VHH binders against Probable asparagine synthetase [glutamine-hydrolyzing] (asns). Designs and how they scored, part 21

Target 1, 187 residues: Probable asparagine synthetase [glutamine-hydrolyzing] (asns), of Dictyostelium discoideum (Social amoeba) (q54mb4r2to188)
Amino acid sequence: CGILAILNSLEEASKLRKKALSLSSRLRHRGPDWNGIYQSSDSILTHERLAIVGLENGAQPLLNEDETIALTVNGEIYNHEKLREDLVATGKHTFKTHSDCEPILHLYEDKGDDFVHMLDGDFAFVVYNKKANSFLAARDPIGVVPLYIGWHKDGSIWFSSEMKAIKDDCYKFQPFPPGHYFSSKTK
Short names: E, the ipSAE of ESMFold2; O, the ipSAE of OpenDDE; V2, 0.75 times the mean of E and O plus 0.25 times the DockQ between their complexes.

## First folded at step 14 (VHH; framework vhh_enristomig)

Design y5 (from x1 with S104K; at its last look DockQ between E and O 0.84; V2 from the best seeds 0.67)
Fold by OpenDDE, look of step 14:
Structure y5 (fold): chain B 187 residues (1-187), chain A 117 residues (1-117)
Amino acid sequence: as target 1 above (187 residues)
Amino acid sequence: EVQLLESGGGEVQPGGSLRLSCAASGFTVSSSYISWYRQAPGKQREWVSTIYSTGRTYYAESVKGRFTISRDNAKNTLYLQMSSLRAEDTAVYYCARGPYTLGKDYWGQGTLVTVKP
């Protein structure tokens, strides 16, 4: 699986989409299938997967109930059942998929940036709130799942599971450090 | 406000043992993953160990089999039991609730561990 997120870009939407699709295609290691894309006025999230993998968990990016929050994620959340149970108990959320990663959406909605420490898993993700125009990227404590961050000249922030999707467009890029998160609120 | 306070550091001979503590406030340690880091003189900070909310633990290869991370939920405290200490374990040890803000350090004062004859 591969993820790409371009946040707060000044590029025209159609051009941004074409670029994101092109770059995301670089993340394809097998097969030509495109998994999904979520786009707002200035941000885009993509997810690339093998067609035969993860169908039961729903296509990514994962979306919350009103589709104002989008999540693109690689990895696995091991304590997802407990997280789901707690979230359901609040009466505030309706889960759309059986994805182990869907709790991330609802946790972000409820807690903002302060939930990643609750997760047990191997993960790298970007969650984007269209309504608030905010985003959060995070990588697991050990860094089992790769993630890279890039800075674009237009001020946009890029995230990808592979450097090759970022390096050509960003003037600065680096591995996203394990155990860290990047918030638009503190960038 | 999240606060962490490290303690338990000191001087110890090679082969010795030491137990570090990290007193947490502003959050529940059992509901979070928390990590130990260390920084030796002239070196970069490095990851030592992590305990997840679920109790799952991980260790750096350099300390695996010698260090044990644990927590006391009642005391809301994280521990690092260090055994078979080596000179290269000399460092200031820090605890932190994950994750950390990229580009921002909010570490406590840490606790110094010195391993020497």
Scores: ipSAE 0.467, ipTM 0.757, lowest interface PAE 1.0, mean pLDDT 91
Fold by ESMFold2, look of step 14:
Structure y5 (fold): chain B 187 residues (1-187), chain A 117 residues (1-117)
Amino acid sequence: as target 1 above (187 residues)
Amino acid sequence: EVQLLESGGGEVQPGGSLRLSCAASGFTVSSSYISWYRQAPGKQREWVSTIYSTGRTYYAESVKGRFTISRDNAKNTLYLQMSSLRAEDTAVYYCARGPYTLGKDYWGQGTLVTVKP
């Protein structure tokens, strides 16, 4: 499974979409795949997975109720049942899938940048709020799930599961360090 | 305000033991994953150990079998029990709630462990 996210690009939207689809195809594995796309005027999130493995987790990117928040994620959230239970108890959220990663959407909505510490798991993700024009990317403390970050000359920030999706377009790129998050609100 | 205060560092002979403490305030230690990191002079920070909210623990290969992470929920404190210490374990040790912010360099004061030659 593979993720690609391009945040706050100056590229024209149809060109950005074509580019992201082309780059995301580099992340496909052998055999039948599923893919998904979420796009705003200046940002795009994609997800590639082997169809059989990811079937019960719902289509990605995952979306909140009004589709203003999107999540592309690889990994497992081991304490997802407790997180979901607590989120449901607030009365503010309606879950749409059984995905163990869906709580991330609602935690971002409720807590902004202050939620990743609550996640027991191996993960790499990007969550994007179209309404606030904000995003956050995070990688698990051990680094089980791969993630890369890149900077494009137009000011956009790129994230991907593999360097090959970003190396040709970003003037600078590096492994996303384990146990870190990146937030649009602070940088 | 979330704060973590490391203590328990000091000088020790090779093969010796120390227990580091990480006193937490502003949050409940069992609600978060918490990690120990260390940084030797002139070297990059490296991950040492993590305890998840459920109590499951993980260790860097360089410390497995010698270090044990634990927590005391009643005191809202984490510990790193260090044994069979080596010169290479000399570093400032830091505890962290959840992830660091990419691009930020301040980790707090930490606690210095010096293993004598």
Scores: ipSAE 0.768, ipTM 0.890, lowest interface PAE 0.7, mean pLDDT 89
ESMFold2 (binder alone), look of step 14: mean pLDDT 81; pTM 0.821

## First folded at step 15 (VHH; framework vhh_enristomig)

Design j1 (from x1 with T101V; at its last look DockQ between E and O 0.83; V2 from the best seeds 0.00; counts 0 for: SAP .774 > .668)
Fold by ESMFold2, look of step 15:
Structure j1 (fold): chain B 187 residues (1-187), chain A 117 residues (1-117)
Amino acid sequence: as target 1 above (187 residues)
Amino acid sequence: EVQLLESGGGEVQPGGSLRLSCAASGFTVSSSYISWYRQAPGKQREWVSTIYSTGRTYYAESVKGRFTISRDNAKNTLYLQMSSLRAEDTAVYYCARGPYVLGSDYWGQGTLVTVKP
């Protein structure tokens, strides 16, 4: 499975979409794949996976109830049942899938940047709130799941599972270090 | 205010043992994953071990079988028990609640472990 996210681009929306689809295709695997896209006026999140895997986990990016928050994620969240139980108990959230990663959407909504410490798992993700114009990317403490970060000349921040999706467009890029998060609020 | 304070570092002979502590305040240690990292002079920071909120533990291959991460929920404290210490274990050790902020230079004060030649 592969993710690509481009956040807060100055590129015109239709051109941004065309670019992202082209780049995300570099993450495809042999055999039938499924891909999904979430786009706002200046941001886009994509996910590539084998079609058969999607039958159990739901389509990505994952979305909250009113589709203002989107999540593209690879990995597993071991304590998802407890997180889900606690989130449901708040009375504020309705879950749409059985994905172990869906709690991330609601934790971001409720806690902003202060929730990744609650996630027991192997993961790399980008979560984006269109309404707040905020995003957060994180990678598990061990670094099991790959992630890269890049900076584009238009000021947008790029994230991808593989360097090949960002290396030709970003003037600077690097592996996303394990055990770190990047927040739109850090700048 | 979330705080983590490392302690227990010092000098030790090769083959010796040492226990590091990470005292937490402002949160409950069992509500988060907590990790130990280390940085030797002239090297990049290295992940050492993580204990998840559920109590499951993971170790870097370089320390597996020699180090044990644990927690005492009543004292709100994490420990790193280090045994069979070697010269390459000499480093400043840091504990962290969840992830660091990418781009931040602050890692805490840490606690220095020196394995004597």
Scores: ipSAE 0.768, ipTM 0.894, lowest interface PAE 0.6, mean pLDDT 89
Fold by OpenDDE, look of step 15:
Structure j1 (fold): chain B 187 residues (1-187), chain A 117 residues (1-117)
Amino acid sequence: as target 1 above (187 residues)
Amino acid sequence: EVQLLESGGGEVQPGGSLRLSCAASGFTVSSSYISWYRQAPGKQREWVSTIYSTGRTYYAESVKGRFTISRDNAKNTLYLQMSSLRAEDTAVYYCARGPYVLGSDYWGQGTLVTVKP
């Protein structure tokens, strides 16, 4: 699987989409593959997966109930059942998939940036809130799942599971350090 | 406010043991993943161990079999039991609740562990 997120880009939406799809295709390692995309006016999230994998886990990006929040994630959340149980118990959330990663969406809804420490898993993800035009990226504390961050000249922030998806467009890029998060609210 | 305070460091001979403590406040240790890091003189900070909310643990290869991370929920305290200590274990040890903001470097005071004859 591969993820790409371009946040707060000044590029025209159609051009951004084409670029994102092109770059995301670099993240394909096998065929046939499936590509998912979520796009707002200035941001786009993509997810590449093997076509034979994860149909039961829902297509990514994962979306909340009103589709205002999107999540693209690589990895696995091991305590997802407990998280799901707790979230359901609030009466505020309706789960759409059986994905172990869907709790991330709803935790973000409820807690904003302050929930990643609750996760047990191997993960790298970007969650984007269209309504607030905010985002959060995080990588597990061990760094099992790779993630890279890039900075574009137009001020947009890029995230990808592989450098090859961001290095050509970003003037600066680096591995996203394990155990860290990047929030648009604190940048 | 999240606060962490390390203690238990000191001088020990090679092969000796120490137990470090990390007293936490502002959050519940059992609901978070918490990690130990260390920084030796002239070296970069390195990850040592992590315990997740579920109790699952990870260790750096250099300390596997020698160090044990644990927690006391009642005391809201994290521990690092170190055994078979080596000279290369000499470092300031830090505990940390993740995750950290990219670009920021917040750490507690740490506790110094010196392994020497």
Scores: ipSAE 0.673, ipTM 0.858, lowest interface PAE 0.7, mean pLDDT 93
ESMFold2 (binder alone), look of step 15: mean pLDDT 81; pTM 0.819

Design j2 (from x1 with Y100F; at its last look DockQ between E and O 0.89; V2 from the best seeds 0.80)
Fold by ESMFold2, look of step 15:
Structure j2 (fold): chain B 187 residues (1-187), chain A 117 residues (1-117)
Amino acid sequence: as target 1 above (187 residues)
Amino acid sequence: EVQLLESGGGEVQPGGSLRLSCAASGFTVSSSYISWYRQAPGKQREWVSTIYSTGRTYYAESVKGRFTISRDNAKNTLYLQMSSLRAEDTAVYYCARGPFTLGSDYWGQGTLVTVKP
């Protein structure tokens, strides 16, 4: 599975969409792919899934109730049942899927940048709030799931599962270090 | 305020053992994943071990079978039991609740472990 996220681009929205889909296709592997896309005026998240994965985690990007928050994620969240129970108990959240990663959406809603330490899992993700135009990217403390970060000349910040999706467009790019997060609120 | 204080470092002979402690305040150790890191003089900081909120543990290849991470929830403290110590284990050891902000360079004081030649 592959993720690509382009946040806060100055590119015109229809051109951004075409570019993102083209770049996301570089993350596909052998076999039929399932893909999804979520877009705002200046940001876009994509997800590529191989058929062999079996579709058990629901279609991505995952969305909250009013579709203002979107999540693209690779990995597994092993303590998802407890996280989901606690989130449902607040009375503020209704889950749409059985995905073990769906709690990340609602944790971002409730806790902003201060929830990743609660996750027991192997992961790399970008969660985006369209209404606030805010985002957070994070990678598990071991670095089991790959993630890369890139900077584009237009000021947009790019995240991808593989460097090949960002290397031709970003003037600077690097592996996203394990156990770290990047928040739109910190720059 | 979240704080973690390392202790238990010192000098030890090759093949010896040492237990490091990490006393936590401002949060409950069982609510978060917490990791040990180390940094040898002139080297990059490296990941050593993680314990997740669920109690699941992971280790860097270089320390598997020799180091054990654990926690005492009643004392809100983590431990790193180190055995079969080698010269290359000499480093300042840090415990930290992740994740870290990308680009940050700040760490606590740590505790120095010196394995004699």
Scores: ipSAE 0.753, ipTM 0.889, lowest interface PAE 0.7, mean pLDDT 88
Fold by OpenDDE, look of step 15:
Structure j2 (fold): chain B 187 residues (1-187), chain A 117 residues (1-117)
Amino acid sequence: as target 1 above (187 residues)
Amino acid sequence: EVQLLESGGGEVQPGGSLRLSCAASGFTVSSSYISWYRQAPGKQREWVSTIYSTGRTYYAESVKGRFTISRDNAKNTLYLQMSSLRAEDTAVYYCARGPFTLGSDYWGQGTLVTVKP
């Protein structure tokens, strides 16, 4: 799977969308099964499938109940059942999929930036809150799943599973270090 | 506030053993992944081991089979059992609760481990 996130771009929405789709296509390894895009006024998240994903796992980006929060993620969350159980017990969340990654979405809703340490998994993800115009990116502490960060001249922040989706547009880019997070609230 | 305090470092001969401790406060160790890092003189800090909330563990290749990460939930303490120590294991060892902010890290004082004859 491949992920691309462009956050807080000044580009016109239509142009941004075209750009994101073009770049995201670089992350494809198989046919045109493209269903993974979430876009706000200034941000866009994409997800490319590497394999046929069952409907029960849900198409990415994953969305919360009111679709104000979007998550694009590569990897696997091993303690997802426990996380799901706890989240359901709060009475605040309704899960839409059986994706092991969906708990990330709801944890972000409840805890903001301070939940990644609760995860057991191999992961790289970007979660975006349209309502608050905030975002969080994180990579697992071992760095099993790759992630790159880029800075664009317009001030936008880019994340991708592969550098080739970032390097042409960002003036600065680098591997996102394992065990780190990047929050728009503390950038 | 998250606080971590390392202890247990010292001088040891090659082939020897040490157990490092990391006393945690401000959070529950069993609900988080926690890691050991080390920094040798003149070298960059490197990851050593991680234990997840589930108890799953990972190790750097250089310490596999020699080091064991564990925790005592009742004491809210992280441990690193080191055996078959080598000269190249000489470093200041740090424990940390992730994740870290990009461009900024939280580190305790660390504990020095010196492996020499």
Scores: ipSAE 0.783, ipTM 0.899, lowest interface PAE 0.6, mean pLDDT 93
ESMFold2 (binder alone), look of step 15: mean pLDDT 81; pTM 0.817

Design j3 (from x1 with S104Q; at its last fold request DockQ between E and O 0.83; V2 from the best seeds 0.83)
Fold by OpenDDE, look of step 15:
Structure j3 (fold): chain B 187 residues (1-187), chain A 117 residues (1-117)
Amino acid sequence: as target 1 above (187 residues)
Amino acid sequence: EVQLLESGGGEVQPGGSLRLSCAASGFTVSSSYISWYRQAPGKQREWVSTIYSTGRTYYAESVKGRFTISRDNAKNTLYLQMSSLRAEDTAVYYCARGPYTLGQDYWGQGTLVTVKP
């Protein structure tokens, strides 16, 4: 699987979409693949997966109930059942998929930036709130799942599971260090 | 406010043992993943171990089999049991609740472990 997120871009939406799709295609490594995309006026999230990967886990990006929040994630959340139970118990959330990563979406809804420490898993993700025009990226403390961050001249922030999707467009890029998060609220 | 305070460091001979403590406040240790890091003189910070909310643990290859991360929920304290200590284990040890803000590394005072004959 591969993820690409372009946040707060000044590029025209249609051009941004074409760009994102082109770059995301670089993240395909095997046979027939599936591409998912979520786009707002200035941000776009993509997810590449193998077509043979079960759809029961939900197509990515994962979306909340009103589709104002989108999540693109690589990895696995091991304590997803407990997280799901707790979230359901609040009466505030309706889960749409059986994805182990969907709790990330709803935790972000409830807690904003302060929830990643609750996760047990191997993960790298970007969650984007269209309504608030905010985002959060995080990588697991061990660094099992790779993530890269890039800075574009127009001020947009880029995230990708592979550097090749970022390096051509960003003037600065680096591995996203394990055990860190990046929030638009604190950048 | 999240706070962590390391203690238990000291001088020890090679092959010796030490137990480090990390007293936490402002959050519940059992509901978060917490990690130990260390920094030796002139070297970069190194990840040592992590314990997740579930109790699952990970270790750096250099300390596997020698170090054990654990927690006491009642005391809201993280521990690092170190055994078979080596000279290369000499470092200031830090505990941290993840995750850190990118570009903003904030560390406590840490606790110094010195392994020497």
Scores: ipSAE 0.863, ipTM 0.934, lowest interface PAE 0.5, mean pLDDT 93
Fold by ESMFold2, fold request of step 17:
Structure j3 (fold): chain B 187 residues (1-187), chain A 117 residues (1-117)
Amino acid sequence: as target 1 above (187 residues)
Amino acid sequence: EVQLLESGGGEVQPGGSLRLSCAASGFTVSSSYISWYRQAPGKQREWVSTIYSTGRTYYAESVKGRFTISRDNAKNTLYLQMSSLRAEDTAVYYCARGPYTLGQDYWGQGTLVTVKP
């Protein structure tokens, strides 16, 4: 499975969508019919999954109740049951899936940038709040799940599972270091 | 207000032992994953070990069998028990709650471990 996210682009929305779908297809070499996509006026998140092996995690990107927050993620969250219990107990969230990664979505809603420390898991993800115009990307402390970050000349920040999705467009790019996060607030 | 204070570093002979401490305030140590990192002179920061909120532990291959991460919830403190120390273990050791911010230059004070040649 593969992720691609392009945040806060100046590119026209239909061109951005066409480019993101093309670039996302480089991950696992799947056509657009087998990917998920979430788009705002200036941002886009995609997820590619392997045919049958990826079905159990639910369709991605994952969305909150009013679809203002989107999550694209690769990995597993070991303590998801406790996280879900605590989130349900707040009375603030309705879960849509049984995905072990769905708690990330609601933790971002509740805690902003201060939640990644709560995640026991192997992961790489990007979570985006369209309404707040905020995003956060993170990679687990061990670094088993790959992630790359890139900077585009228009000021947008790019994330992908593999460098080949960002290397042709970004003027600067690097592996996303394990045990780190990037927040739109640190830009 | 979230704070971690490393201590317990020092000079040690090869084959010796040290226990590092990481005293936490502003949060409960069992609510987070917490990691030890180290940085040797002239090298990039290296992950050493993580204890997850559930108590599950992981280690870098270079320290497996020699280092043990643990926590004392009553004291709100983590430990790194180091044994069979080698010259290549010489570094400043840092304790971190969850992830660092990408591009962060300051990792805290850390605690220096020097293994003599």
Scores: ipSAE 0.804, ipTM 0.912, lowest interface PAE 0.6, mean pLDDT 89
ESMFold2, look of step 15: ipSAE 0.800; ipTM 0.909
ESMFold2 (binder alone), look of step 15: mean pLDDT 82; pTM 0.824
ESMFold2, look of step 16: ipSAE 0.782; ipTM 0.902
ESMFold2 (binder alone), look of step 16: mean pLDDT 82; pTM 0.828
OpenDDE, look of step 16: ipSAE 0.715; ipTM 0.873
ESMFold2, fold request of step 17: ipSAE 0.754, 0.799; ipTM 0.892, 0.907
ESMFold2 (binder alone), fold request of step 17: mean pLDDT 82, 81, 82; pTM 0.828, 0.822, 0.829
OpenDDE, fold request of step 17: ipSAE 0.860, 0.854, 0.860; ipTM 0.932, 0.929, 0.932

Design j4 (at its last look DockQ between E and O 0.84; V2 from the best seeds 0.77)
Fold by OpenDDE, look of step 15:
Structure j4 (fold): chain B 187 residues (1-187), chain A 118 residues (1-118)
Amino acid sequence: as target 1 above (187 residues)
Amino acid sequence: EVQLLESGGGEVQPGGSLRLSCAASGFTVSSSYISWYRQAPGKQREWVSTIYSTGRTYYAESVKGRFTISRDNAKNTLYLQMSSLRAEDTAVYYCARGPYTLEGSDYWGQGTLVTVKP
């Protein structure tokens, strides 16, 4: 599994898409791979899987009900059942998948940037709000799941599960530290 | 507003025990993952332990078997029970609620000093 997110790029949409797909392909491994992509005017999220995953199992990127929010995530959320129950109880959310990571999407809808502390899991994710043109990246406090951040000369911010997907295009890149988050609202 | 206040630090002999407390406000400790960190003089801050909302815990290798992280939900307080203390455990201990910004904006307490000295 691999994730790539390019946020707030100045590149033309079609070129950005080709670029993202090319880079995301670097994250593929073996066998029949699944590739998912979500794209807005200036941002794109991709997800690579080693095996074909059906929609019921949460093909990524995961999307909210009106598809204005997209989530690409590696890892596992251990308290996903409780989170799901609580979110459902609000009456505001309809879950589309059985993915343990889908609660992240809806928590972001409700709480914005301040929900990651509620998670128990091994994770690295990027959630993007197309409507607000905002995003949030986070990595679990132990750092079980890898994540890297890169800065592009056009001002765009890049995230990837592997450095090889961002190092050629970003003038600066580094491991995303465990237990941290990056928000477009506070960058 | 998230606030954390550490206490319980002091001087202790090698092999001794000490329990640190972290009183939290502005959030519910049982609904969050919270961590202990420590910083020795002249050294970088290092992670010590984390307890998740589910009660799952992690420890740095250097403190495994000696330190225990726990919480009292009713008191909204985090604890660090330290035993078999060593000189190298000397540090200012901090509790923190994650996650943290890349710029260093953290929800940290003021810290409490632990000195392990004969």
Scores: ipSAE 0.804, ipTM 0.904, lowest interface PAE 0.5, mean pLDDT 93
Fold by ESMFold2, look of step 15:
Structure j4 (fold): chain B 187 residues (1-187), chain A 118 residues (1-118)
Amino acid sequence: as target 1 above (187 residues)
Amino acid sequence: EVQLLESGGGEVQPGGSLRLSCAASGFTVSSSYISWYRQAPGKQREWVSTIYSTGRTYYAESVKGRFTISRDNAKNTLYLQMSSLRAEDTAVYYCARGPYTLEGSDYWGQGTLVTVKP
């Protein structure tokens, strides 16, 4: 599985989409794959996975009720049942899938940037709120799931499971360090 | 206010043992993952160990089998039991909840110094 996210680009939307799909295809493994995309006027999130995996875990990016928040994620959230139980108890959220990662959507809605410490799991993700024009990327504290970050000269911030999706476009890129986050508030 | 305060550092001989403590306030230690990090003079800070909210534990390869992370929920305190200490374990040790910003502006506190004598 692979993720690519390009946030707050100055490129025209149609050109951004074509570029993102081309770059996301570099993340495909041999064999039949499934890809999903979510796009706003200046941002795009993609997910690549083997077709058989997608049948069991639902399509990504995952979306909240009104599709204003999208999540692209690799990993497993081992305490997802407790997180889901607490979120349902608020009365504010309706879960659409059985994905162990779906709680991340609603934690972002409720807590903004202050929830990653609650996750028991191996993960790398980008969650994006189109309405607020905000995003958060994070990686688990052990660094089991790979993630890279890149900076494009147009000011956009790029995230990918593998460097090959971002190395040709970003003027700066690096491994995303374990136990860290990047928020749209922190630039 | 979330606060984690380290203690228990000191000087030890090679092969010795030491227990570090991390007193937490402003949150319940079982509600979050919490990690130990260390930084030797002139080196980058490195991850040592993490305990997850469910109690699962993980260790850097360099300390596996020698260090044990644990917590006491009643005292709201975490521990790092260190044994078979080596000169390379000399560092300031930090207890922290994370996650951290990429820019590196996060406050890490004072930490607690462990010195393994030559």
Scores: ipSAE 0.700, ipTM 0.869, lowest interface PAE 0.9, mean pLDDT 88
ESMFold2 (binder alone), look of step 15: mean pLDDT 81; pTM 0.815

